# VH-VL binders against RNA-binding protein 12 (RBM12), part 29

Target 1, 78 residues: RNA-binding protein 12 (RBM12), of Homo sapiens (Human) (q9ntz6r430to507)
Amino acid sequence: FCVYLKGLPFEAENKHVIDFFKKLDIVEDSIYIAYGPNGKATGEGFVEFRNEADYKAALCRHKQYMGNRFIQVHPITK
Key: E = the ipSAE of ESMFold2; O = the ipSAE of OpenDDE; V2 = 0.75 times the mean of E and O plus 0.25 times the DockQ between their complexes.

## First folded at step 16 (VH-VL; framework fv_imsidolimab)

Design x2 (from w5 with heavy chain S54N; at its last look DockQ between E and O 0.83; V2 from the best seeds 0.74)
Fold by ESMFold2, look of step 16:
Structure x2 (fold): chain C 78 residues (1-78), chain A 121 residues (1-121), chain B 112 residues (1-112)
Amino acid sequence: as target 1 above (78 residues)
Amino acid sequence: QVQLVQSGAEVKKPGASVKVSCKASGYTFTSYYMNWVRQAPRQGLEWMGMIQPNEGETRLNQKFKDRVTMTRDTSTSTVYMELSSLRSEDTAVYYCARSGWDTGDYYFDYWGQGTLVTVSS
Amino acid sequence: DIVMTQTPLSLSVTPGQPASISCRSSESLLYTDGETYFYWYLHKPGQPPQLLIYLGSNRASGVPDRFSGSGSGTDFTLKISRVEAEDVGVYYCMQSIELPYTFGGGTKVEIK
């Protein structure tokens, strides 16, 4: 039960992803924030949820704010 | 059908507080942010912040964060903006305006009629 | 904060003639979903502001086709092909890609 994240702030950390998905049963070790070949964050990430209900709730947070910018939450298959 | 009706004009002294209301009708109140935007005389529009009515979560312009409080009453579909420690430069027309929370449509499609707040000694 | 620089400050137009208003943002307003989070509002005398253009170039409901929005990630233009008396007011650009939302300084449009 994985979601694909886009539009993450350049300085996003795992704690910001955890807070964004507060009250959902997130697999903390699954949090991945991508970096490009130049060492800069790409604004992309992935995270897994332990159950389907929380995965569906996470998709409803699409275009909600992380800090001063909204982010995208997209479905993917594992 | 969508309508935002604001409370009437206010005259205040410096150091006082003002609380402006915005009553919403004609739509699902909890599906939209309510924003507050002000315009001082001979100046442009300035976004003050917004509130999500479901949980009362707010996002405030840092310029006002120490002086502004936004609340809501879901039973009356009304949001409130309270500005404290008023100064003469807070004299302005204050507007409420909605934006799409559940759709992420972050623009103001409907506005209230405005509330003039005058701060004078 | 993203600065929105709007020109001209005012514009006096003969009825039936075109008008053009420019707005420049200090950062790109093109988001990773392919949308441009840029808007135009009109504040007519005696009325609340009203939405004219959303997401770069889309006309809001009830807005006549004489209004058109265009632009790149930082440079935007509102055109009125034939100005009418009801178009009088102050036009504001706005961005919503990043908090705080910010407006341009306004362009007052008058009939001459």
Scores: ipSAE 0.679, ipTM 0.903, lowest interface PAE 0.8, mean pLDDT 91
Fold by OpenDDE, look of step 16:
Structure x2 (fold): chain C 78 residues (1-78), chain A 121 residues (1-121), chain B 112 residues (1-112)
Amino acid sequence: as target 1 above (78 residues)
Amino acid sequence: QVQLVQSGAEVKKPGASVKVSCKASGYTFTSYYMNWVRQAPRQGLEWMGMIQPNEGETRLNQKFKDRVTMTRDTSTSTVYMELSSLRSEDTAVYYCARSGWDTGDYYFDYWGQGTLVTVSS
Amino acid sequence: DIVMTQTPLSLSVTPGQPASISCRSSESLLYTDGETYFYWYLHKPGQPPQLLIYLGSNRASGVPDRFSGSGSGTDFTLKISRVEAEDVGVYYCMQSIELPYTFGGGTKVEIK
């Protein structure tokens, strides 16, 4: 039950992703934040949820705010 | 039809608090953000913050983070904006304005009629 | 905060003549979804503000085709092909790509 994140703040960390998804059950060590060759964040990431209910709830957070920017949450196959 | 009806004008003294209400009708209340925007005399529009009525989550302009509280009553489809520690500079017309949540349409398509808040000693 | 800068501050137009208002943002308003989170509002006297243009170039419901929005990135323009008396008011640009939402300083449009 994985989602693809787009539009992440460039300063986003794992804790921000965790906070964004509130109390949804995230698989431990499943959060990935992408960085480019230059070492800068690309604004993309991935996260896995432990169950389908939380996965569906996560998708409902599409275009919700993380910090001062809203992000995209898309379904993706692991 | 969508309607946003705000409470009446308020006159307050410096240091007091004011609580403005915005009653929504004609749409699914919990599916949209409610924003607060104010306009001081001879000034432009200023976004104060927004609330998501479903969960009560708020996003505030940091300028007002210590003085503004936004709440909602889902049973009456009403949003409240309370501004404390009022000062003369808070004299303004305060508007509630709807924006999309489910749709992700972050623009204000419907507005309340406005509430004049006058702060004077 | 993203700064929105409008020009001119005021504009006096003869009825039937065109008008043009500019708005510049301190940062790009193009989002990762390809949309530009930029808007125009009109604030008529005695009324609440009303949406004119959303996402840069889309007319809101009920908005006459005399109004058009254009631009990209950081530079935007609102055009009124033929100004009518009912177009009098203060026009504001706004961005919503980043919190806090911010407005331009406004452009007052009046009839000569």
Scores: ipSAE 0.787, ipTM 0.945, lowest interface PAE 0.6, mean pLDDT 96
ESMFold2 (binder alone), look of step 16: mean pLDDT 92; pTM 0.938
ESMFold2, look of step 17: ipSAE 0.631; ipTM 0.894
ESMFold2 (binder alone), look of step 17: mean pLDDT 92; pTM 0.933
OpenDDE, look of step 17: ipSAE 0.783; ipTM 0.944

Design x3 (from w5 with heavy chain D102E; at its last look DockQ between E and O 0.88; V2 from the best seeds 0.76)
Fold by OpenDDE, look of step 16:
Structure x3 (fold): chain C 78 residues (1-78), chain A 121 residues (1-121), chain B 112 residues (1-112)
Amino acid sequence: as target 1 above (78 residues)
Amino acid sequence: QVQLVQSGAEVKKPGASVKVSCKASGYTFTSYYMNWVRQAPRQGLEWMGMIQPSEGETRLNQKFKDRVTMTRDTSTSTVYMELSSLRSEDTAVYYCARSGWETGDYYFDYWGQGTLVTVSS
Amino acid sequence: DIVMTQTPLSLSVTPGQPASISCRSSESLLYTDGETYFYWYLHKPGQPPQLLIYLGSNRASGVPDRFSGSGSGTDFTLKISRVEAEDVGVYYCMQSIELPYTFGGGTKVEIK
């Protein structure tokens, strides 16, 4: 039950992703924030949820705000 | 049809608080953000914040973070904006305005008629 | 905060003549979804503001086709092909790509 994140703030950290998904059950150590060759964040990431209900709830957070910018949440196959 | 009806004009003294209401109808109340935007005399528009009525989550302009509280009553489809520690500079017309949540349409497609709040000694 | 800068501050137009308003943002308003989170509003006297253009170039419902929005990135333009008396008011640009949402200073359009 994985989702693809796009539009992440460049300063986003794991804690921000956790906070964004509120109390949804995230698989431990499943959060990945992508960085480019230059060492800067690309604004992309991935996260896995432990169950389908939380996964579906996570998708509903599409275009919700993380900090001062909203992000995209898309379904993806692990 | 979508309608946003705001409470009437208010006259307050400095240091007091004001609570403006915005009653929504004609659409699914919990599916949209409600925003508050104000306009002081001879000034432009200023976004104060928004509330998501389903969860009650608010996003506030940091300029007002210590003085503004936004709440909602889902049973009456009403949003409230309370501004405390009023100053003369808070004299303005306050508008509620709807924006998309589920749709991600972050623009104001419907507006209330506005509420004049006058702060004077 | 993203700063929105409008020019001119005011504009007097002869009915039937065109008008053009510019708005610049301090940062790009192009988002990762390919949309530009930029909007135009008209605030007519005695009325609440009303949406004219959304996502840079789309006319809101009921907006006459004499209104058009163009631009990209940080530079935007609202054009009125033939100004009418009902177009009088203050026009505002706005961005919603980042909180807080911010408006331009406004452009007052009057009829000569």
Scores: ipSAE 0.763, ipTM 0.943, lowest interface PAE 0.6, mean pLDDT 96
Fold by ESMFold2, look of step 16:
Structure x3 (fold): chain C 78 residues (1-78), chain A 121 residues (1-121), chain B 112 residues (1-112)
Amino acid sequence: as target 1 above (78 residues)
Amino acid sequence: QVQLVQSGAEVKKPGASVKVSCKASGYTFTSYYMNWVRQAPRQGLEWMGMIQPSEGETRLNQKFKDRVTMTRDTSTSTVYMELSSLRSEDTAVYYCARSGWETGDYYFDYWGQGTLVTVSS
Amino acid sequence: DIVMTQTPLSLSVTPGQPASISCRSSESLLYTDGETYFYWYLHKPGQPPQLLIYLGSNRASGVPDRFSGSGSGTDFTLKISRVEAEDVGVYYCMQSIELPYTFGGGTKVEIK
């Protein structure tokens, strides 16, 4: 039950991902924020949910705001 | 079919507050953000903020953060914008405008008729 | 905040002739989903603003095909192939890639 995040704010941290998915049962240790070869955040990330209901609710937050920018939430194929 | 009807014109003194209403009809009120946009004389359009009516969450332009409050009444499908500590430069036409919430369509497809607020001593 | 700069400030057009309005943003409006969060609105006298173009170049419902939007990144153009009397008003560009949403200063179009 894993989602792919895209468009994350440049300085996004785990706490911002947790807040974005508030009320949903995430696997906190599953939060990943990706960095490119230059050490700069790519705006991508991943997070896992403990159950299907919360996973489906997370997908509904696609294009909702994290700070001043909206982010993308996609299902994962891997 | 979609219609946004705003309250009537207001005349206020500096230092007062004004509360403008916007009543929505013809669509699912709680599925869309309601935005407020104003235009002062000889000025362009200025976004003031938006409210998601389902839970009342707001996102405000920091320019107005200390003076603007947005609320809603889901039973009447009405959004309110209150601007406090009025100054003469707040004289403007205030518009409500809807944008997509669940779809992420962040543009204004329907607008209210506008409410003239005049601030003068 | 993203600054939107429109030119010209005003334009007087003979009916049936073309018109062109430019808008420049201080930052790219291309988002990571491949969409460009840029819009044109028309504010006719005595009416609320109305949407003309959304997501860079798409005409809104009911907008005549004489209106076309183009551009990419930071530079955008609205063209009216043949201006009609009903096209009089002030045209505004807008971005919605980042809060606060910001508009250009407007371009007044009138018939001469």
Scores: ipSAE 0.682, ipTM 0.901, lowest interface PAE 0.8, mean pLDDT 91
ESMFold2 (binder alone), look of step 16: mean pLDDT 92; pTM 0.936

Design x4 (from w5 with heavy chain G100R; at its last look DockQ between E and O 0.83; V2 from the best seeds 0.74)
Fold by ESMFold2, look of step 16:
Structure x4 (fold): chain C 78 residues (1-78), chain A 121 residues (1-121), chain B 112 residues (1-112)
Amino acid sequence: as target 1 above (78 residues)
Amino acid sequence: QVQLVQSGAEVKKPGASVKVSCKASGYTFTSYYMNWVRQAPRQGLEWMGMIQPSEGETRLNQKFKDRVTMTRDTSTSTVYMELSSLRSEDTAVYYCARSRWDTGDYYFDYWGQGTLVTVSS
Amino acid sequence: DIVMTQTPLSLSVTPGQPASISCRSSESLLYTDGETYFYWYLHKPGQPPQLLIYLGSNRASGVPDRFSGSGSGTDFTLKISRVEAEDVGVYYCMQSIELPYTFGGGTKVEIK
């Protein structure tokens, strides 16, 4: 139960992903944020959820705010 | 169907506060942010902030952060904007406007009629 | 904050003639989903603002086809092919890609 994240702020960290998905049962070890050579987020990431209900709820947070910009949440399975 | 009805005009003295209401009807109140936008005679439109009615979370323009409070009453489908420490530059028409947060449609399709707030001694 | 700059400040137009309004943003409004988070509103005297154009170039419901929006990135244009008396008012551009939402300074359109 995995989602792909786009549009993450440059300063995005695991704690920001956790807060964005508050109230959902997230697999914290699964959080991946892509970083460039300078250590800044490239705007991409992914995270897993422990159950299908929370995964579906996570998809509904598509285009919700993280900081001053909204982000994208897309389905993915691997 | 959709209506946003605001409270009436206010005249205030510098240093006072004003609280403007916006009553929503004809749609699912908790599916939309309520935004506040003002227009002063000497300037154009200015976004002040928005409130997510279901949880009461606000996102405020930093320019107004210390002076503006936004609240809601879900039982009456009403949003309130309070601006404190009023000064003459706050004389403006204040509008509420909705944007749909559950689909991420961040533009203003319906606006209230506006509330004139005049700040003078 | 993203600065939105409109030109001209005002326009006086002979009825039936075209009008063109420009808006420039200090940063690109093209988001990673391929959409452009840019809008035009018209503020007529005695009425609340109304949406004309959303997401760059789409006409809002009930807006006549004489209004057209174009542009991408940082440069945007609103065209009115034939100005009518009901088009009088102040036109505002807006961005919603980033908080705070910001408007252009407005362009007043009048009939000569």
Scores: ipSAE 0.631, ipTM 0.887, lowest interface PAE 1.0, mean pLDDT 91
Fold by OpenDDE, look of step 16:
Parts: C-alpha cells; sequence; structure tokens
Structure x4 (fold): chain C 78 residues (1-78), chain A 121 residues (1-121), chain B 112 residues (1-112)
C-alpha cells in the first residue's frame, strides 16, 4: 500500500511526512524523500502504509498542506 | 444557495478580545475550508488563516499565530475567529470566505458580508 | 512570504474603453500539477470581494467575458475589454500556492 508524493517542500523530512499523514500507520523505514544528483530535494517521495484502510485515507490527503505547501498524493505499485 | 452570514459589528478597547462568527449554509460545510480575510481602512486584503471544519485543523498566518484562534461548530455550521490583545491596527472589516479543501480549489468563491471591528481607546 | 505587486495603483477609464491591470509575484505560482494558483478578485463598494478569475485564466461563474486573465509564472494581467460602470471597485490579485496566502496591494478602477 504505497503512495507517491509530489510537491514536497524542499526542506521536508521524514517527520514532516509522518505528521502530514496524521496517525496513519506507516511502515517503518518506508519513507523515501528523493534528492537529485546535485543533492537537492526533487520534491518527490514515497511512503508505504501497513493496511488498506490507512492507504485509502492517505490518498484522501491529496492536495492537503505539508507545512506551507500542499502536496499531491498518488497511488503507486510497490 | 450558498450563504455566509457573519456576526455584527464590534467595538473594542485595546487589549480586549473579539470573536466573530460566520454561519454557513447551502453547501456541505465540512467539504470547504473557511478562511478569514481582513481589510483595514485604506489598506488591502490580508489573509489571517483558515480552518478545516471536518477535523478542526487550522492554518494560520504567522503574523497572527499568537493572537488568533479559529474554531468551528459542525452542528450549527458556524466558524469562529477570535482575535485577542487587540490593537488599534486591528480595526478592520473581517470577512469569512470558503475554499474547497477536498479538491484543493484554494480560491474564495463565496464571502460573508463582513464584520467591522473597531478598536479604540 | 510571496509578495504580490500590482500596477497601477489606480486607473480612471472612459466607459467602453479597455483596462489592463498587472500583477507580479516574487515567486513562480506554477504548481507541480501544472496549474497556476493565481486569482483575481473585485471588491466593489459596499460589497464583499468577489472572485473574477481563478487559476490564472478561468472566469468564475457569472463573470462577463469582457474580463480575461492571462499570464504565467510570475507575471499576470487582468484585462477588461470594455469597462462598464458596474466594474468600478478595487481589484486584487492573490496567490494560494504557498501559505500564507497573499494579495496584491490592489488597483482602484474608476469611471471618467
Amino acid sequence: as target 1 above (78 residues)
Amino acid sequence: QVQLVQSGAEVKKPGASVKVSCKASGYTFTSYYMNWVRQAPRQGLEWMGMIQPSEGETRLNQKFKDRVTMTRDTSTSTVYMELSSLRSEDTAVYYCARSRWDTGDYYFDYWGQGTLVTVSS
Amino acid sequence: DIVMTQTPLSLSVTPGQPASISCRSSESLLYTDGETYFYWYLHKPGQPPQLLIYLGSNRASGVPDRFSGSGSGTDFTLKISRVEAEDVGVYYCMQSIELPYTFGGGTKVEIK
């Protein structure tokens, strides 16, 4: 039950992703924040949820705010 | 039809608090953010913050983070904005305005009629 | 915060003549979904503000086609092809790509 994140704040960390998804059950060590060759964040990331209910709830967070920017949450195949 | 009806004008002294209400009708209350925007005399529009009525989550302009509290009553479809430690500079017309959170349509398509808050000694 | 800068501050227009208002943002308002989170509002005397244009170029419901929004990135323009008396008021641009939402300083449009 994985989602693709787009539009992440460039300063986003794992804790921000965790907070963004409130109390949803995230698989431990599943959060990935993408960085480019130049070492800068790309604004993309991935996270896996432990169950389908939380996965569906996570998708409902689409275009909601993480910090001062809203992000996209898309379904993705693991 | 969509309506946002705000509480009446307020006159306050410096240091006091004011609580403005915005009653929503004609749409699914929990599907939209309620925003607060103010306009001081001879000034432009200023966004103060917003509340998500379903969860009660707020996003505040940091300018007001220490003085503003936004709440909602889902049973009455009413949002409240309380501003404390009032200053003369807080004299303004305060508007509530909705924006749709569930689709990410972050524009204000309907507005309340405005509430004048006057702060003077 | 993203700074929105409008020009001119005021505009006096003969009825039937066109008007143009500019707004510039300190940062790009283009989002990762390809949309531009930029808006125009009109604040008529004695009324609350009303939405004119959303996402840069889309007219809100009930807005006459004499209003048009254009631009991209950081530069935006609102055009009124034929100004009417009912168009009098203060026009504001706004961005919602980043919190806090910020407005331009406004452009007052009057009739000559």
Scores: ipSAE 0.793, ipTM 0.946, lowest interface PAE 0.6, mean pLDDT 95
ESMFold2 (binder alone), look of step 16: mean pLDDT 91; pTM 0.927

Design x5 (from w5 with light chain L99I; at its last look DockQ between E and O 0.83; V2 from the best seeds 0.00; counts 0 for: pae O 2.1 > 2)
Fold by OpenDDE, look of step 16:
Structure x5 (fold): chain C 78 residues (1-78), chain A 121 residues (1-121), chain B 112 residues (1-112)
Amino acid sequence: as target 1 above (78 residues)
Amino acid sequence: QVQLVQSGAEVKKPGASVKVSCKASGYTFTSYYMNWVRQAPRQGLEWMGMIQPSEGETRLNQKFKDRVTMTRDTSTSTVYMELSSLRSEDTAVYYCARSGWDTGDYYFDYWGQGTLVTVSS
Amino acid sequence: DIVMTQTPLSLSVTPGQPASISCRSSESLLYTDGETYFYWYLHKPGQPPQLLIYLGSNRASGVPDRFSGSGSGTDFTLKISRVEAEDVGVYYCMQSIEIPYTFGGGTKVEIK
């Protein structure tokens, strides 16, 4: 139950992804944030959820804000 | 039809609090954000924050983070904006304005009629 | 915060003549989804603000085709091909790509 994230803030960290998905059950060490040559997030990332319910709930967070930027949440296959 | 009806004008003293209400009708209340925007005399529009009525989650303009509280009552489809520690500079017309959530429409398509809040000693 | 700068501050137009309002943002309003989160509003006297243009160039429902929005990135323009008396008011640009949402300072349009 993986999702692709787009639009992450340059300063995004794992804790921000966790907070973004509130109390949804994220698989430990499944959060990946892509970084560019400048050391900042490229705006892309991935995260896996432990169950389908939380996965579906995560998709509902599409275009919700993380910090000052809204985030795209898309379904993907692991 | 979509309607946003706000509470009446308020007159407050500095240091007091004001709570403005916005009753929504004509649409699924929990499917849209409600925003608060104000306009001080001879000034422009200023976004104060937004609330997602389904979960009660708020996003606030940091300018007001310590003084503004946004709440909702889903049973009455009403959103509230409370501003504390009022100052003369808070004198303004306060508007509630709907924006999309499920639709992802980050614009204000429907507005309340506005509520004048006057802060004076 | 993203700063929105409008010009001119005021505009007096003869009925039937065109009008043009500019808005510049301190940062690009183009998002990764390809949309530009930029909007125009009209605030008529005695009324709440109303949406004119969304996502830079799309007319809101009920908005006459004499209104058009153009631009990209950080530079935007609202054009009224033939100004009418009902177009009097203060026009505001707005961005919603970043919190807090921010408005331009407004452009007051009057009839000569």
Scores: ipSAE 0.245, ipTM 0.833, lowest interface PAE 2.1, mean pLDDT 93
Fold by ESMFold2, look of step 16:
Structure x5 (fold): chain C 78 residues (1-78), chain A 121 residues (1-121), chain B 112 residues (1-112)
Amino acid sequence: as target 1 above (78 residues)
Amino acid sequence: QVQLVQSGAEVKKPGASVKVSCKASGYTFTSYYMNWVRQAPRQGLEWMGMIQPSEGETRLNQKFKDRVTMTRDTSTSTVYMELSSLRSEDTAVYYCARSGWDTGDYYFDYWGQGTLVTVSS
Amino acid sequence: DIVMTQTPLSLSVTPGQPASISCRSSESLLYTDGETYFYWYLHKPGQPPQLLIYLGSNRASGVPDRFSGSGSGTDFTLKISRVEAEDVGVYYCMQSIEIPYTFGGGTKVEIK
């Protein structure tokens, strides 16, 4: 039950992903934030949820705010 | 159909506070952010912040964070903005305006009529 | 904060003639979903502001086709093909890609 994150702030860390999905049951070690060659986040990430209900709730947070910017939450295809 | 009706004009002394209300009708109150935008005389528009009415979460312009409080009453579909420690430069017309939360349509399609707040010594 | 710089500060336009207003943002307003989070509002005397253009170039409901928005990234233009008396007021650009939302300083349009 994985989602693809897009539009993440360049300062995004695992703690920000956890807070964004507060009250949902994240697989803690599944959080992945992509970084480019300069060490700056590319704005992409992935995270897994332990159950379908929380996965569907996560998709409903599409275009909600992480800090001062809204982010995208997409279903992932293998 | 959609209406945003604000409370009446107020005159305040410096150092006081003011609480402006915005009553919403004609739409699903909890599906939209309510924003507050002000305009001082001969000045431009300034965004103060917004509240999501379902849980009461706010996003505030840091310029006002220590002086502004936004609350709501879902039973009356009413949002409140309270500005404290008033100064003469807070004299302005204060508008409520809705934006789309569920859809992420972060622009103001409907506005209240405005509330004049005058701060005078 | 994203700074929105509007020019000119005022326009005096002969009725029926075109008008053009520019707005420049300090950062790109193009988001990773392909949308541009940029808007134009008109503030007529005695009325609340009204939305003219949303998401870069889309005309809001009920806005006449003499209004058109264009631009990308950081540079935007509002054009009025034929200015009418009812178009008098102050025009503001706005961005909503980042909190706090910010407006341009305004462009006052008058009939001469």
Scores: ipSAE 0.631, ipTM 0.896, lowest interface PAE 1.3, mean pLDDT 91
ESMFold2 (binder alone), look of step 16: mean pLDDT 92; pTM 0.937

Design x6 (from w5 with heavy chain W101Y; at its last look DockQ between E and O 0.49; V2 from the best seeds 0.00; counts 0 for: pae O 4.1 > 2)
Fold by OpenDDE, look of step 16:
Structure x6 (fold): chain C 78 residues (1-78), chain A 121 residues (1-121), chain B 112 residues (1-112)
Amino acid sequence: as target 1 above (78 residues)
Amino acid sequence: QVQLVQSGAEVKKPGASVKVSCKASGYTFTSYYMNWVRQAPRQGLEWMGMIQPSEGETRLNQKFKDRVTMTRDTSTSTVYMELSSLRSEDTAVYYCARSGYDTGDYYFDYWGQGTLVTVSS
Amino acid sequence: DIVMTQTPLSLSVTPGQPASISCRSSESLLYTDGETYFYWYLHKPGQPPQLLIYLGSNRASGVPDRFSGSGSGTDFTLKISRVEAEDVGVYYCMQSIELPYTFGGGTKVEIK
């Protein structure tokens, strides 16, 4: 039950992703924030949820805001 | 066709509260954010906040965080904006404005006709 | 908050002549998804505001092609190639890249 994140703020950390998904059950150490060759965040990331219900709830967070920035949440295959 | 119909003009005294409604029709109510934007006399537009109708989650302009409450009734496709502790500076035309959720359109494509709220002693 | 600054404050234009309005943002409106979350609205007298341009350069539905939006980063321009009487009103730029959404101060366009 993995989702792809797009539009992450450049300063985004794991804690921000956790907070963004409120109290949904995220698989430990599954959060990945992507960085480009230049070492700068690309605004992309991935996260896995432990169950289908939370996964579906996570998809409902699509276009919701992380801090002052909105985030795209898309379903993906692990 | 998409329509946003707002409640009528209000006259309030300082310290009172006002609750403006915005009834949506012609589209899937829960698929779009609803925003509130106001314009004071001879002033520009000011974004007050937004509500996600499906879950009722709100994002508010911090300027109004202590005074504004946004709610929705999915059964009637209506959004409400309540502003408390009214001041003379709150005199303005208040608009509801739709923005995309599923479509990702973070612009206001449809607007209500506006509601004049006058705050005077 | 992101500050949006419009110039000029007002503009009087002869019908058929072009008009240009500028808007600057205090921060870049280019987001990590590659989109520029910048918009133009027109507020005609007696009507609610209406969307003209979205994401910097896209005309909204029903908007005549005499309207065009350009710019990037922090500097944006709305151009009207041939101003008509129906174009009278106050134009506002807006950003939605960051909360709170913020508008420019507006540019009043009148006909000479």
Scores: ipSAE 0.030, ipTM 0.787, lowest interface PAE 4.1, mean pLDDT 91
Fold by ESMFold2, look of step 16:
Structure x6 (fold): chain C 78 residues (1-78), chain A 121 residues (1-121), chain B 112 residues (1-112)
Amino acid sequence: as target 1 above (78 residues)
Amino acid sequence: QVQLVQSGAEVKKPGASVKVSCKASGYTFTSYYMNWVRQAPRQGLEWMGMIQPSEGETRLNQKFKDRVTMTRDTSTSTVYMELSSLRSEDTAVYYCARSGYDTGDYYFDYWGQGTLVTVSS
Amino acid sequence: DIVMTQTPLSLSVTPGQPASISCRSSESLLYTDGETYFYWYLHKPGQPPQLLIYLGSNRASGVPDRFSGSGSGTDFTLKISRVEAEDVGVYYCMQSIELPYTFGGGTKVEIK
């Protein structure tokens, strides 16, 4: 039950992903944030949920704010 | 039909506070952010912040963070913006404007009629 | 904060003639979903602002076809093919790709 994240803000960290998905049962060690050459997030990541209900709820947070920018939440098809 | 009706004009002295109301009708109040935008005389538009009415969460322009409070009353579908420690530079017309929350449509499709706040000695 | 720069500051137009307004942003407004978070508003005398163009080029409901928006990235244009008396007012561009939302300084359109 994995989602793909796009548009993550420059300073996104695992704690920001956890907070964005608060109240959902996240697999915390599954959080992945892509980092660029300067050590800052490049805007992509993914995270796994422990059950289908929370996964579906996570998809509904598509285009909600993380900091000063809204982010995308997409299903992973593979 | 969507309507945003604001409270009337106010005259205040420097150092006072003003609270402007915006009553919404014709749509699901909790499905939209309510934004506040102001325009000082002979100046452009300036976004002050927004509130999500169902949860009361606000996102404020840092320029105003120390002086602006936004609240709502879901039973009357009304949003309030309070600006404290008023200065003459705060003389402006203050507008409420809605934007999409559920849809993520972050633009202002409906605006209130505006509230003139005059700050003078 | 993203800076929005409009030109010209003012223009006077003979009725029935075209008008063109430019807006430039300090950062790209093209988001990773393929949409451009750029808008035009018109502030007519005695009225609140009204939405003309959303997401780069889409006309809002009730906006006449003589209004068209174009551009992408950082450079945007609003065109009025035939200016009418009711088009008088101040035109503002805006971005919503990041907070705080910011507006251009405005372009005053008058009939001569």
Scores: ipSAE 0.664, ipTM 0.893, lowest interface PAE 0.9, mean pLDDT 91
ESMFold2 (binder alone), look of step 16: mean pLDDT 92; pTM 0.936

